# Designs tried in a protein design chat: VHH binders against TLD domain-containing protein 2 (Tldc2). Part 6

Target 1, 198 residues: TLD domain-containing protein 2 (Tldc2), of Mus musculus (Mouse) (a2acg1)
Amino acid sequence: MEDTLSGEEGEEEEEEEPAPAPAPQDPVEPQLTEASQVLGASEIKQLSLHLPPRVTGHPWSLVFCTSRDGFSLRRLYRQMEGHSGPVLLLLRDQDGQMFGAFSSSAIRLSKGFYGTGETFLFSFSPQLKVFKWTGHNSFFVKGDLDSLMMGSGSGQFGLWLDGDLYHGGSYPCATFNNEVLARREQFCIKELEAWVLS

## First folded at step 1 (VHH)

Design n09 (framework vhh_7nfr_2)
Fold by ESMFold2-Fast, scan of step 1:
Structure n09 (fold): chain B 198 residues (1-198), chain A 122 residues (1-122)
Amino acid sequence: as target 1 above (198 residues)
Amino acid sequence: QVQLQESGGGLVQPGGSLRLSCAASGFTFSYYAMSWVRQAPGEGREWVSSISSSGGSTYYADSVKGRFTIARDNVKNTLYLLMDSLKSDDTAVYYCAKDLRGYSYGWPFDYWGQGTQVTVSS
């Protein structure tokens, strides 16, 4: 037999109304240590809306870029040594498409996938699309000597970068349920920037 | 570790056909353009054919165009070269090559296999 409560679930005092949430404000643009050659001020502001609260308003420090440091994934890994904080990876390809990834931690060589559900992929096509973690798997970031991978789950990667940082690929993956980030699945990198958010 | 293993070579008469295969492992095969390169005894290396990562684009050296077909199976991680109307000048060791820059129009290439011998002789 089920027992049903009949009007004695407990007396509650009226809760004090919480203070009204402040009106939505435009986010302040982050301070960059150098000018980006990939994104303009508008794109930087738009992308900043999607950063985790723990890094909102933090300055962006340019650690690596292909035009200055050359096209080498091994050099990117080397220049990431000593950094533990999150990273924004900004890319422009041969078609002028702008896309990339937010990594919850520094880009590094790894034995397997690492990172947290703060990791996401994005593209400007030309409107910003952000592909956040689906919860399906935890295949966020994997750094091999000759490739960098972000997102997986079907034998393909959401973002894949060759060790020479000239060739890359993007495919839908279960981690982010993303669209192809570039106009085509296979692309050539014209500029890559890695920004540490401290 | 990247590995490429060629097979399917052999002795064939002029006008005959062969199918070469290259089994790839140690990398995400579907993300790389792949190529076939050959080397005749005492000669330099000659690029033969390339295929894009998806298989949607193919490229051929003028010497083989219309006679050879490059193909790939991204589920089986295998590259193929279908060789028809073989000539004595096609006699060479054929190598499978991984291209780091998308489409292979020349070399150097990384991660060469051991090669497979093709001999066209009467």
Scores: ipSAE 0.000, ipTM 0.157, lowest interface PAE 14.5, mean pLDDT 81

Design n10 (framework vhh_7nfr_2)
Fold by ESMFold2-Fast, scan of step 1:
Structure n10 (fold): chain B 198 residues (1-198), chain A 122 residues (1-122)
Amino acid sequence: as target 1 above (198 residues)
Amino acid sequence: QVQLQESGGGLVQPGGSLRLSCAASGFTFSSYSMSWVRQAPGEGREWVSSISWSGGSTYYADSVKGRFTIARDNVKNTLYLLMDSLKSDDTAVYYCATGRYYDILTGYFDYWGQGTQVTVSS
């Protein structure tokens, strides 16, 4: 519907269109509720480029971190209650390596593997490498009382975390065709953060 | 053998300032988060503040946010609590605490110091 004018005129001109947009700009950096102890601003920006479009612009809310909440997988599950995800898991190990996973949904206890093909693993070695779903199987995430597993298919897990949240492992798996995320297949966690993107 | 020893407590007037210290030994201090927990007369333990292993992240209870600052010196193996604008309800024994397993909401920690008394008169 056309706006009412104060005077009547025979011919109306439309407002001039704005100038064309300049060259594509970098996406706005996500807002985090707390500072990350695992990733710096550059790493956060790089990782954000690989997140699903549906979470672009969503703030990252820190739900759990080992330095605040302690080293307990059971505590992580408890603090995930009430959240539907998706979730970013950021890890730093005792060797200083940075790596982790994006889960399409909240980290929880499960009877079997759950999640969707949005799930991926990543590492900074020092360049960011993202290991997306290969389509070979659907073994995305499995939460047991004593361990959390992401990726499988060869009897080993792309990312495996002990219930003590100190011991972990990473192996190539069919789900993600990933490289070992840390410098070695077995590692010790120095810091783990779980961020909900909603 | 983990040892935590607090110091710096005392009697102070409302609106005053105080600096608490905690000397840590027997573990790799720079690899553990550190916390301050207090216990007022006749009350349960209340978590006050925590600092990450690197010092890069700090967390505060709502009751002290904006008034207290937690800090650490990983070279000296020392934790600090800088307390400004003290109120009578800040009167408590202040404990330095750490552990691999802990829960700040319930005040559970593996290791505790002996505590240092802070008394704010009114």
Scores: ipSAE 0.007, ipTM 0.346, lowest interface PAE 9.5, mean pLDDT 84

Design n11 (framework vhh_7nfr_2)
Fold by ESMFold2-Fast, scan of step 1:
Structure n11 (fold): chain B 198 residues (1-198), chain A 120 residues (1-120)
Amino acid sequence: as target 1 above (198 residues)
Amino acid sequence: QVQLQESGGGLVQPGGSLRLSCAASGFTFSDYAMSWVRQAPGEGREWVSSIYGSGGSTYYADSVKGRFTIARDNVKNTLYLLMDSLKSDDTAVYYCAREGYSSSWYLDYWGQGTQVTVSS
């Protein structure tokens, strides 16, 4: 919350208003600019239910993927330049596990942690689990030249990606109180996609 | 100029073995981590194995653990992939690739690939 208040002046926090009645219709599925090589239509629909209201119905624009653009975190940062909106990172590892993160802001080089409490981690194992902000700290995203980190506390990262985008790690962290996103704490990336929700 | 040249691919029957080689030139080979990456027809690239520097740390995709062995000879500037107990699912073009932080594309140099076909 501190980062959100620092970035924007004024009070924009509202108490959640109870839904008058459950809607029987499903939310409109987002339009993707290309097919995902990580998630199928069912997974995309499920994940969309957990996106912040401000991006509901926004198209997903593929700005980077390893199969097309190569395995380089620095190239991901470069292709993110000019984008300020939220990003979905979708990963598939060598075991076929699908997981990732929603970042409230574009993926970028940073001096410290940035982002807001809209940021979350997720995994399909095979059921969708979403790990939302606990309020314990604000260690959402940190981009170094050689690593990308999402979630922290107690020295471990909820999601950690090496600059090679082949090696990564996932550990429980205070930010999201997440489970290990892959089958094991260290994993190898088969495909990473970065989608901007414009 | 950096060059990576693969050899050793071919047609083998299931359960067979192959040894792939990658001759590296144009850079200080021992300073760089090296990887094998494969691509089957109609599929994306799949990382197979990595080896780092002269320290001998090796990593393998779960699909090849116990069957494949990555090795390097820093005197000969050559990367190897020893492939045992080959399966039809191992059919792919195998690429030798250099890993490093010297460019904004981490896997910055790739060989031309060598075809491995596992079929009876």
Scores: ipSAE 0.000, ipTM 0.104, lowest interface PAE 18.2, mean pLDDT 81

Design n12 (framework vhh_7nfr_2)
Fold by ESMFold2-Fast, scan of step 1:
Structure n12 (fold): chain B 198 residues (1-198), chain A 122 residues (1-122)
Amino acid sequence: as target 1 above (198 residues)
Amino acid sequence: QVQLQESGGGLVQPGGSLRLSCAASGFTFSSYDMSWVRQAPGEGREWVSSISGSGYSTYYADSVKGRFTIARDNVKNTLYLLMDSLKSDDTAVYYCAKSRLYWGTEDYFDYWGQGTQVTVSS
């Protein structure tokens, strides 16, 4: 009923139209400083759609990878020093499974759990599954010298990495209500990459 | 001055149990992760278990997981290792180790106790 009570009668005023908006663009692929040895282009595109808005369009800078830097959690912590912003951990295990975590903050040694509800776990087995914060607790990330933990609260860790970055584990946890990220609860790491999203 | 003193080792039969203790002094105990590291005859050091300063997080080597339990009493400045279902390959000198940077792994320890001998034999 937009015109029914208006009663416009016969006056014409013509104003210039604003410039048309640009045509819709395909989602911008993240700019990586190097090629990933863990994820292909398709997986990177899929994962990037689930990153927080604050890091949209930010380049992914490879800070650490096991094939280049060795299998040492302590070296991962050293390589993280001096970097700011959130981190994406990409893992491939000996069975070829791809999974990982997004940390709202740099991976670091800590006295307790740190991070924010932007933190999530993910797996590509066979389809991308993203396990977001449930709100049940705030046990996002804890970095000890001999292990890295992401998610807790049910007596198990959503993702647990041994200090030598050889053994790892994944279990359902209250923080993320996640599935086991690998084919089984215990796995052996073939490659780990840590990307900083500045 | 930092001091760590282990006790509770001894001779035990396979399948038996022992409780190791480590009395700590000279530092703010609750601020540091603590660990147990063992050394069997003719072998290098093997990390066994760690506990965070708060006691909230505990970690175990695969060889002892499900059999050993690490614990701490921050009021008494004492670290414990509860050892169940002992095997002959658990025979070693067990060392209490203090983390250099408020958390513990073998390479980052700044202070060690003198060790306590655990022998599992019939």
Scores: ipSAE 0.000, ipTM 0.112, lowest interface PAE 17.0, mean pLDDT 82

Design n13 (framework vhh_7nfr_2)
Fold by ESMFold2-Fast, scan of step 1:
Structure n13 (fold): chain B 198 residues (1-198), chain A 123 residues (1-123)
Amino acid sequence: as target 1 above (198 residues)
Amino acid sequence: QVQLQESGGGLVQPGGSLRLSCAASGFTFSRYAMSWVRQAPGEGREWVSSISGSGGSTYYADSVKGRFTIARDNVKNTLYLLMDSLKSDDTAVYYCATEVYEYVWGSYTFDYWGQGTQVTVSS
């Protein structure tokens, strides 16, 4: 109920169909507390268009990045403590591929899968692809001591990160019906950033 | 264990074509992405193209888009680079490369490069 239930849809009071909405405006570029080493300005603008309305326009606060904080999932968990809001994970692998995930809640250690259907995976391959929740299961995020998993079903994880934050994997999963996010199923992390959308 | 061997380089006139091959052994070829990387005399290495393990996704540097085609034959464990409309600026040693993931307690063990094959584009 707190932040896992979607807001109630406003009931239609009128029988008449709404007038056509005006054409969408260009995405407003979000304010970042620091420059991203993973995504450029164009990618940030494109990705921001797909964020839930509740966080659109919120500044992105850099909580963790491997270049500054080192390659450690346990350190990522520690730096996420005290944050309850949604987070963007931005990754670049050794091939320069850019991909990641939006988590409805902070990344943390958990007994099982947590999160809501706001969670999604994405890749720039080279066009932005966003893989949203399919409704088939609720396997959004699971934080183990030695691995982080996002999306499951069909035997593999949509995004899997080893505790050393050097090794990762991406496979199709029932949660998101995603494509492999990198150009191969197994990849090496060159840079990982975790941004909290306060 | 892991071996990569390039072939197919040579001298070609501007506007000509070449087909490079890379024979791979010592790993499950179809599970790993493969790349072509080139190095011109006195310059650093430049990434040229990559192909996913299944062959379903291909990527190209802007300098070669529309002229080069990367392909693979997973039955023959061979990577290809089909080079068309060659320019003098394409003169370089061409390497095939891969990262082999061996998960033993969370450790990637190596990156592998071939010996390279020389491509010279001149009149």
Scores: ipSAE 0.000, ipTM 0.118, lowest interface PAE 17.4, mean pLDDT 80

Design o01 (framework vhh_4orz_3)
Fold by ESMFold2-Fast, scan of step 1:
Structure o01 (fold): chain B 198 residues (1-198), chain A 120 residues (1-120)
Amino acid sequence: as target 1 above (198 residues)
Amino acid sequence: EVQLVESGGGLVQAGGSLRLFCAASGFTFSSYAMAWLRQAPGKRREWVALIYSGGSTDYADSVKDRFTISRDNAKNTVSLQMNSLKPEDTAIYFCAARSYLWGTKDYDYWGQGTQVTVSS
């Protein structure tokens, strides 16, 4: 969590009417650098409750989106260069389904699977479902030149994206014990966004 | 019905330039992303360049800074300007059209290809 640098516990008495005390009973909504074209404010707030505590309060910075940057996985990798922090990958398919993944580290080309057990998959069906690490294996994220994979085991990927960022697939996998994230195992992407948290 | 016809291929010396054209018909050209892919003998087909309906462009690392893709919606054409050509650019070059909402393959429509041969 964030440390506070406020060093004073007491308050001076003032003749002026004091400012009303803040009453943040609800978690603060994350600040996004731009509006999401995939998730609305309600979905963003719901999803943020499942992020690791270490990224609470961190702004979401839009590094890549298909509508602005085009449908290219290789471009996503290039725009991820220089970022090492965690990433939210948000997808909307042609059926209007919203789903994605949280990666503990930046999306990048890799020789094998990388990442940590903070990684998860999610879907809105329309209720939010979060598929967390099962502990069965460590097949979190693998970035090939022509495909991105998240979750594996039993010969299937929890989320698979073609290098064209148009074709994708979702299957139950041992890493996350997830349900199919879209309505069907193969889907076509309408919009993909990659957000870096801090 | 739908047709993509490539032209401009040929033999060129290393370090030279060549411009490929693709004439499209039978679909709403301005609504489609247009791409160039190539296939060299004995190698897999690879993506080279893409231009989206909105005009944004993207390039494979192997051709970055050497190739430029452009489109003319009034003429239903997409073109690929190839500069500083290398022998490894020798391939059949394919024009392809893509609607990201309704495609069932990498691309909805393909041309027959045009041969580019770069001599050392």
Scores: ipSAE 0.000, ipTM 0.125, lowest interface PAE 16.8, mean pLDDT 82

Design o02 (framework vhh_4orz_3)
Fold by ESMFold2-Fast, scan of step 1:
Structure o02 (fold): chain B 198 residues (1-198), chain A 121 residues (1-121)
Amino acid sequence: as target 1 above (198 residues)
Amino acid sequence: EVQLVESGGGLVQAGGSLRLFCAASGRTFSDYAMAWLRQAPGKRREWVALITSGGSTDYADSVKDRFTISRDNAKNTVSLQMNSLKPEDTAIYFCAAKRYYGSGLYEYDYWGQGTQVTVSS
């Protein structure tokens, strides 16, 4: 619409572009409310083994994705309102690299770092690497109006997303002792998905 | 500082091609990333293509390999070449400018008024 966008901006949208068919759901995998455009069944199964026990068996509900909801961090924050459970953030970049983060709580605007030591970063390089909390600091997640940051301690962030959700960066940080998650320190986001595990 | 005017929209048959133009006024055009977004009837606005100030391009998966974005800083224009058009490409196409990278609807600094593209079956 011209002045206002309809409620279809939210979770519901008719698919106008067919995606590659996902592999059939493994019975031991979590139940997703719809297919991921970032991870296949094998990657979902691998990543699930590293989730905290408290979310084992919980369904993954797609709250936000860039292809449906647009490339805006402010919209991601808006669509996260009303959710308090942990969030799985999945990214695919211009090189086809898949990586992301598990946040112990919903992605939101904050005045400082929040979250718990359940928070971790991951990448498929192509083998799954999970970067868990080192115990050195508590700089898990910080949501500013124009950027989202996960992990810190050296003036750089383990994962940094620009407010446009097109530009991002990844650097080693003390919080997770992570490797660069993408093939390069600065990357362009092709798809970002935010899944709530509740 | 930037004013955008789209042109080149029209009616075309499925499988055809169309080229959209966006003319910018002002001296800061070369500093901006330029994007095309579209809004189909009854649908939300969606990002289609982006070209940075340095010339790097990116595309939505739905148009990749069919659409090509380019810019001409000497003419203060950005263009969208649309090939292998489908009825699903029917929409109003908007030109938008952003100082940095961007494709979020509320993050763009300047918008054009839009140009209608209709693809018949």
Scores: ipSAE 0.000, ipTM 0.130, lowest interface PAE 14.4, mean pLDDT 80

Design o03 (framework vhh_4orz_3)
Fold by ESMFold2-Fast, scan of step 1:
Structure o03 (fold): chain B 198 residues (1-198), chain A 122 residues (1-122)
Amino acid sequence: as target 1 above (198 residues)
Amino acid sequence: EVQLVESGGGLVQAGGSLRLFCAASGFTVSRNYMAWLRQAPGKRREWVALIYSGGSTDYADSVKDRFTISRDNAKNTVSLQMNSLKPEDTAIYFCATRPLYYDSSGYKFDYWGQGTQVTVSS
């Protein structure tokens, strides 16, 4: 309150206000080890702005993609072996929709939900929407032999991938308060890419 | 208490066949993932075959087209039919269920059987 401040002993003379800082530089565009078959350069640049500070500017290394490595969640888990860093999952479905998830750590089989609040879901519809952690629960990532799940609450998963990596689903969940990432709740995967950011 | 008991192992000549059985008690195989893994002397455990709760199957590249996993829901049993056996198939074969996680040392499961020895002579 101003009236309260005027009742105090006089403050020291204020120092001159600092000169305006130069405009912030745009974040550095990430370097990819290969071209993405899911996202174009514009989408990659947009998505990179939402990555945690600790991984911005890190190169994206393609560890797995369905067109090269086959449609198998088991193979994704095997090719993630030896990687502990964060992962970007990029998906394109039968309708040409582009969406996915950022996982704070490698995709793996797990006894329960793992990960941190850096985990998020995203979609391009065509504008980028990023669904960050709400704080309501910590159900970030869970890897079973026959399914991969990201986000939960209310009995539904924000992103669900079948072990065949051909069938998937997306539903609103408490973890991310997300919209359905595809045009419909159940979708077919045309391409999935897993990028490690290390 | 959950228990898995393997049987059907033995000595067989290269090119021969064996059928392994995994008898489950304390839980229902038709509602769970069931896997066969093997461990050769001095090597890590590797998974060989898997049957998902829905009935879909998956196989390691080394055994594809030679091994077939199946289940008998009435008998609460999982089987592994092994054809065209090779000396490199020599190992202790384990039945396992309820996967926990995967790491550099291999698959970790909540429940494991004791294993059954398969020896393939050349």
Scores: ipSAE 0.000, ipTM 0.155, lowest interface PAE 14.5, mean pLDDT 81

Design o04 (framework vhh_4orz_3)
Fold by ESMFold2-Fast, scan of step 1:
Structure o04 (fold): chain B 198 residues (1-198), chain A 121 residues (1-121)
Amino acid sequence: as target 1 above (198 residues)
Amino acid sequence: EVQLVESGGGLVQAGGSLRLFCAASGFTFSYYAMAWLRQAPGKRREWVALISSGGRTDYADSVKDRFTISRDNAKNTVSLQMNSLKPEDTAIYFCAASPKYYLGSWEYDYWGQGTQVTVSS
């Protein structure tokens, strides 16, 4: 029982072929403890440019992903216990859209909204768009037992995730003045990853 | 029409191998986690192996290191390679599809009819 939940291995490996000319690494790509199933190397590099200076050079540690740990927000909260550092949420939906959020602190159950103005939302459509704090309010992150919310101010949430981590929504909000992160307001999650930047 | 059709079951001697296949149609296969579950006579259905839409795998302790689950999204197929088979592996093996990656036996959207595996001593 204890060992059946292992995240384990995985390789598709065919390395050097066909050997296209290598692209320059500028800026330096962060070190990930595992390969992302949501973002490729180019997207990771682009997103890294928008992270707060205090986490530059910090490795990304995968603490939760739906493909390994199941589609459960309650499990995400459980696996976040013991972590206090900032978190990257990476999502890919059933339409293949890539988007997510940077949280200034760990994802957790909360009585109200928490976090700081370092928090932001992002999308790749396919160009990276980063939606930073506008200063209009401080509704960064709120964790309920059956939903996770990021950004608010007009009764809608910039990013809303159902407790089943399969259904989600994205709407413009005053906190981030964001665009809809997916192709449409309601979407279905294919993969969610939570990375701690320690 | 959603269908999951299992094949590859049969009779094999202890220590032998079998490969099960599940052909899926009528839904977006690549978006679903695929699982194999089994039910022995007079026993509850139990989970055996799971592969996520992203390719991550999990196994029940009883089959770990003996069974390997894999998928081919181009062919809408999930496979279970069963090595070092034991008489206690005798069961009807079911293919199941879930939008959720988990180890439970009751939240699957789609189920196959099952294929019999019998391991003799």
Scores: ipSAE 0.000, ipTM 0.113, lowest interface PAE 17.0, mean pLDDT 82

Design o05 (framework vhh_4orz_3)
Fold by ESMFold2-Fast, scan of step 1:
Structure o05 (fold): chain B 198 residues (1-198), chain A 120 residues (1-120)
Amino acid sequence: as target 1 above (198 residues)
Amino acid sequence: EVQLVESGGGLVQAGGSLRLFCAASGSIFSIYAMAWLRQAPGKRREWVALITSGGSTDYADSVKDRFTISRDNAKNTVSLQMNSLKPEDTAIYFCAAGKYRLGWDSYDYWGQGTQVTVSS
């Protein structure tokens, strides 16, 4: 969150990201209020290994999905009202790619970026890759009337969703040092789910 | 590119039923919301029914409990079952596809329309 923390060092040649540490024994599978139309049981179990300890074992409550609730970001914001816990956004695009984000707090309209360093982006390609906070900046989540943005650094976003929830984009960003989450930088959303973990 | 073709319109007596069909071409049909809108003689076009890609439905108050919208994503079709028809349901019915925006009627693709006439 401290910009002077990294500003003095300047840019170093970035090494290839090391493999994540081996996971401990398989966690207990989370309880979902509904079946996911984006992730299967194996993907859910894998993603659960990377959730913050404070939400491990919490049930996943489906508060919004495009197939049930329609393709509207403004409706997603409305459905999030009354929820304060962290959120998993799960997306499937036109190529069948599965990716998304973990937000430390509910998805909402905001004047600026909010959230904490618990926020991360992820992609299944086909192995799970989790892109955690780099410490470079604190541009975690920003909710505008007509777009939702996660991760930034250069005017492009790690994950960007249009207010129509049909168009989206993914670009490398300084916040998460992420890869493009989909097979292409601009994608079409086939299904989006928002799960509250509380 | 998405193309929409309506069928099933015609003349029916008050109290009767009709089923409208809309056949869509194009690889992104399954992620679009589908809607039926109508335009009666001398009136503005009005929204009638909407179905999301996953099957959630919504209806105008004037047709609620009489009309049922459904879709078949495998066949790229949407249909409108119209029961208990009234003379005021007389209109050209349009199939439309686009982004789901509650309270907005902007759609990306439109059919040519099919005439429904309900006699008294």
Scores: ipSAE 0.000, ipTM 0.101, lowest interface PAE 16.1, mean pLDDT 81

Design o06 (framework vhh_4orz_3)
Fold by ESMFold2-Fast, scan of step 1:
Structure o06 (fold): chain B 198 residues (1-198), chain A 124 residues (1-124)
Amino acid sequence: as target 1 above (198 residues)
Amino acid sequence: EVQLVESGGGLVQAGGSLRLFCAASGFTFSSYEMAWLRQAPGKRREWVALIYSGGSTDYADSVKDRFTISRDNAKNTVSLQMNSLKPEDTAIYFCATEYTVEYSGGTYTEFDYWGQGTQVTVSS
């Protein structure tokens, strides 16, 4: 039996165990279990350079995508059950904009904010911009029944997804000091993918 | 005892059509949301179509405009009409009920299925 809660809700800190040093030669791209319908090979390579060292070289396993599994946040939560590793959320909106988030842990229903400072937001406009943790607050990820939020401060969310996984929003937030990830603050999702890196 | 029995699968050529049936028993069918899911060899299960107790429907993007889900509450049956079939549609198809899972702090929905499914094979 283990303690189910160590820290305060919404401020969970994870200790990172240093991984063995990877082989110093013959670096390879991440091996994906399926082809991404959101990012091309070039974007995947660029994004991989910003992943935490502990998951560098780990395969990307597609756990959920809207084209296969439908447009439902509750199904995303269900598909995430049994996974504890970090997650990449890749989104393409109806305007063709590509953006998303890296979560230090699996996407789940929660009573408050969880995650660590490894969490970040990103966009391709068309150049990759990565919005890392500012240290201002620890509002990384919060999963409600009908919305998923990543980044906060003063009531605004860096990334907000409706339970229908069709409507979303992006605003500058204190957590990431991010720009609006899409062309405008409100957007409509064309495809969402959730990849587990373990 | 809750039972869901799928039928109607078979071998079909690409571009062809099949109609799947699910006979339900042991629960108040008209009050439940019904879904079709599929599982291809070596792949994870995926949701395909949903029909709410009120009759509205939702579809996965991969099958939109090709598949149609319907229900007959008098016969406790849910059906899936599959048109313009592709080799990628090859899978075992399961019908399922949606149910609410309660946890500390809220609820969310899941699928429950109890049959062996029905095999659909689409040749190129």
Scores: ipSAE 0.000, ipTM 0.118, lowest interface PAE 16.9, mean pLDDT 81

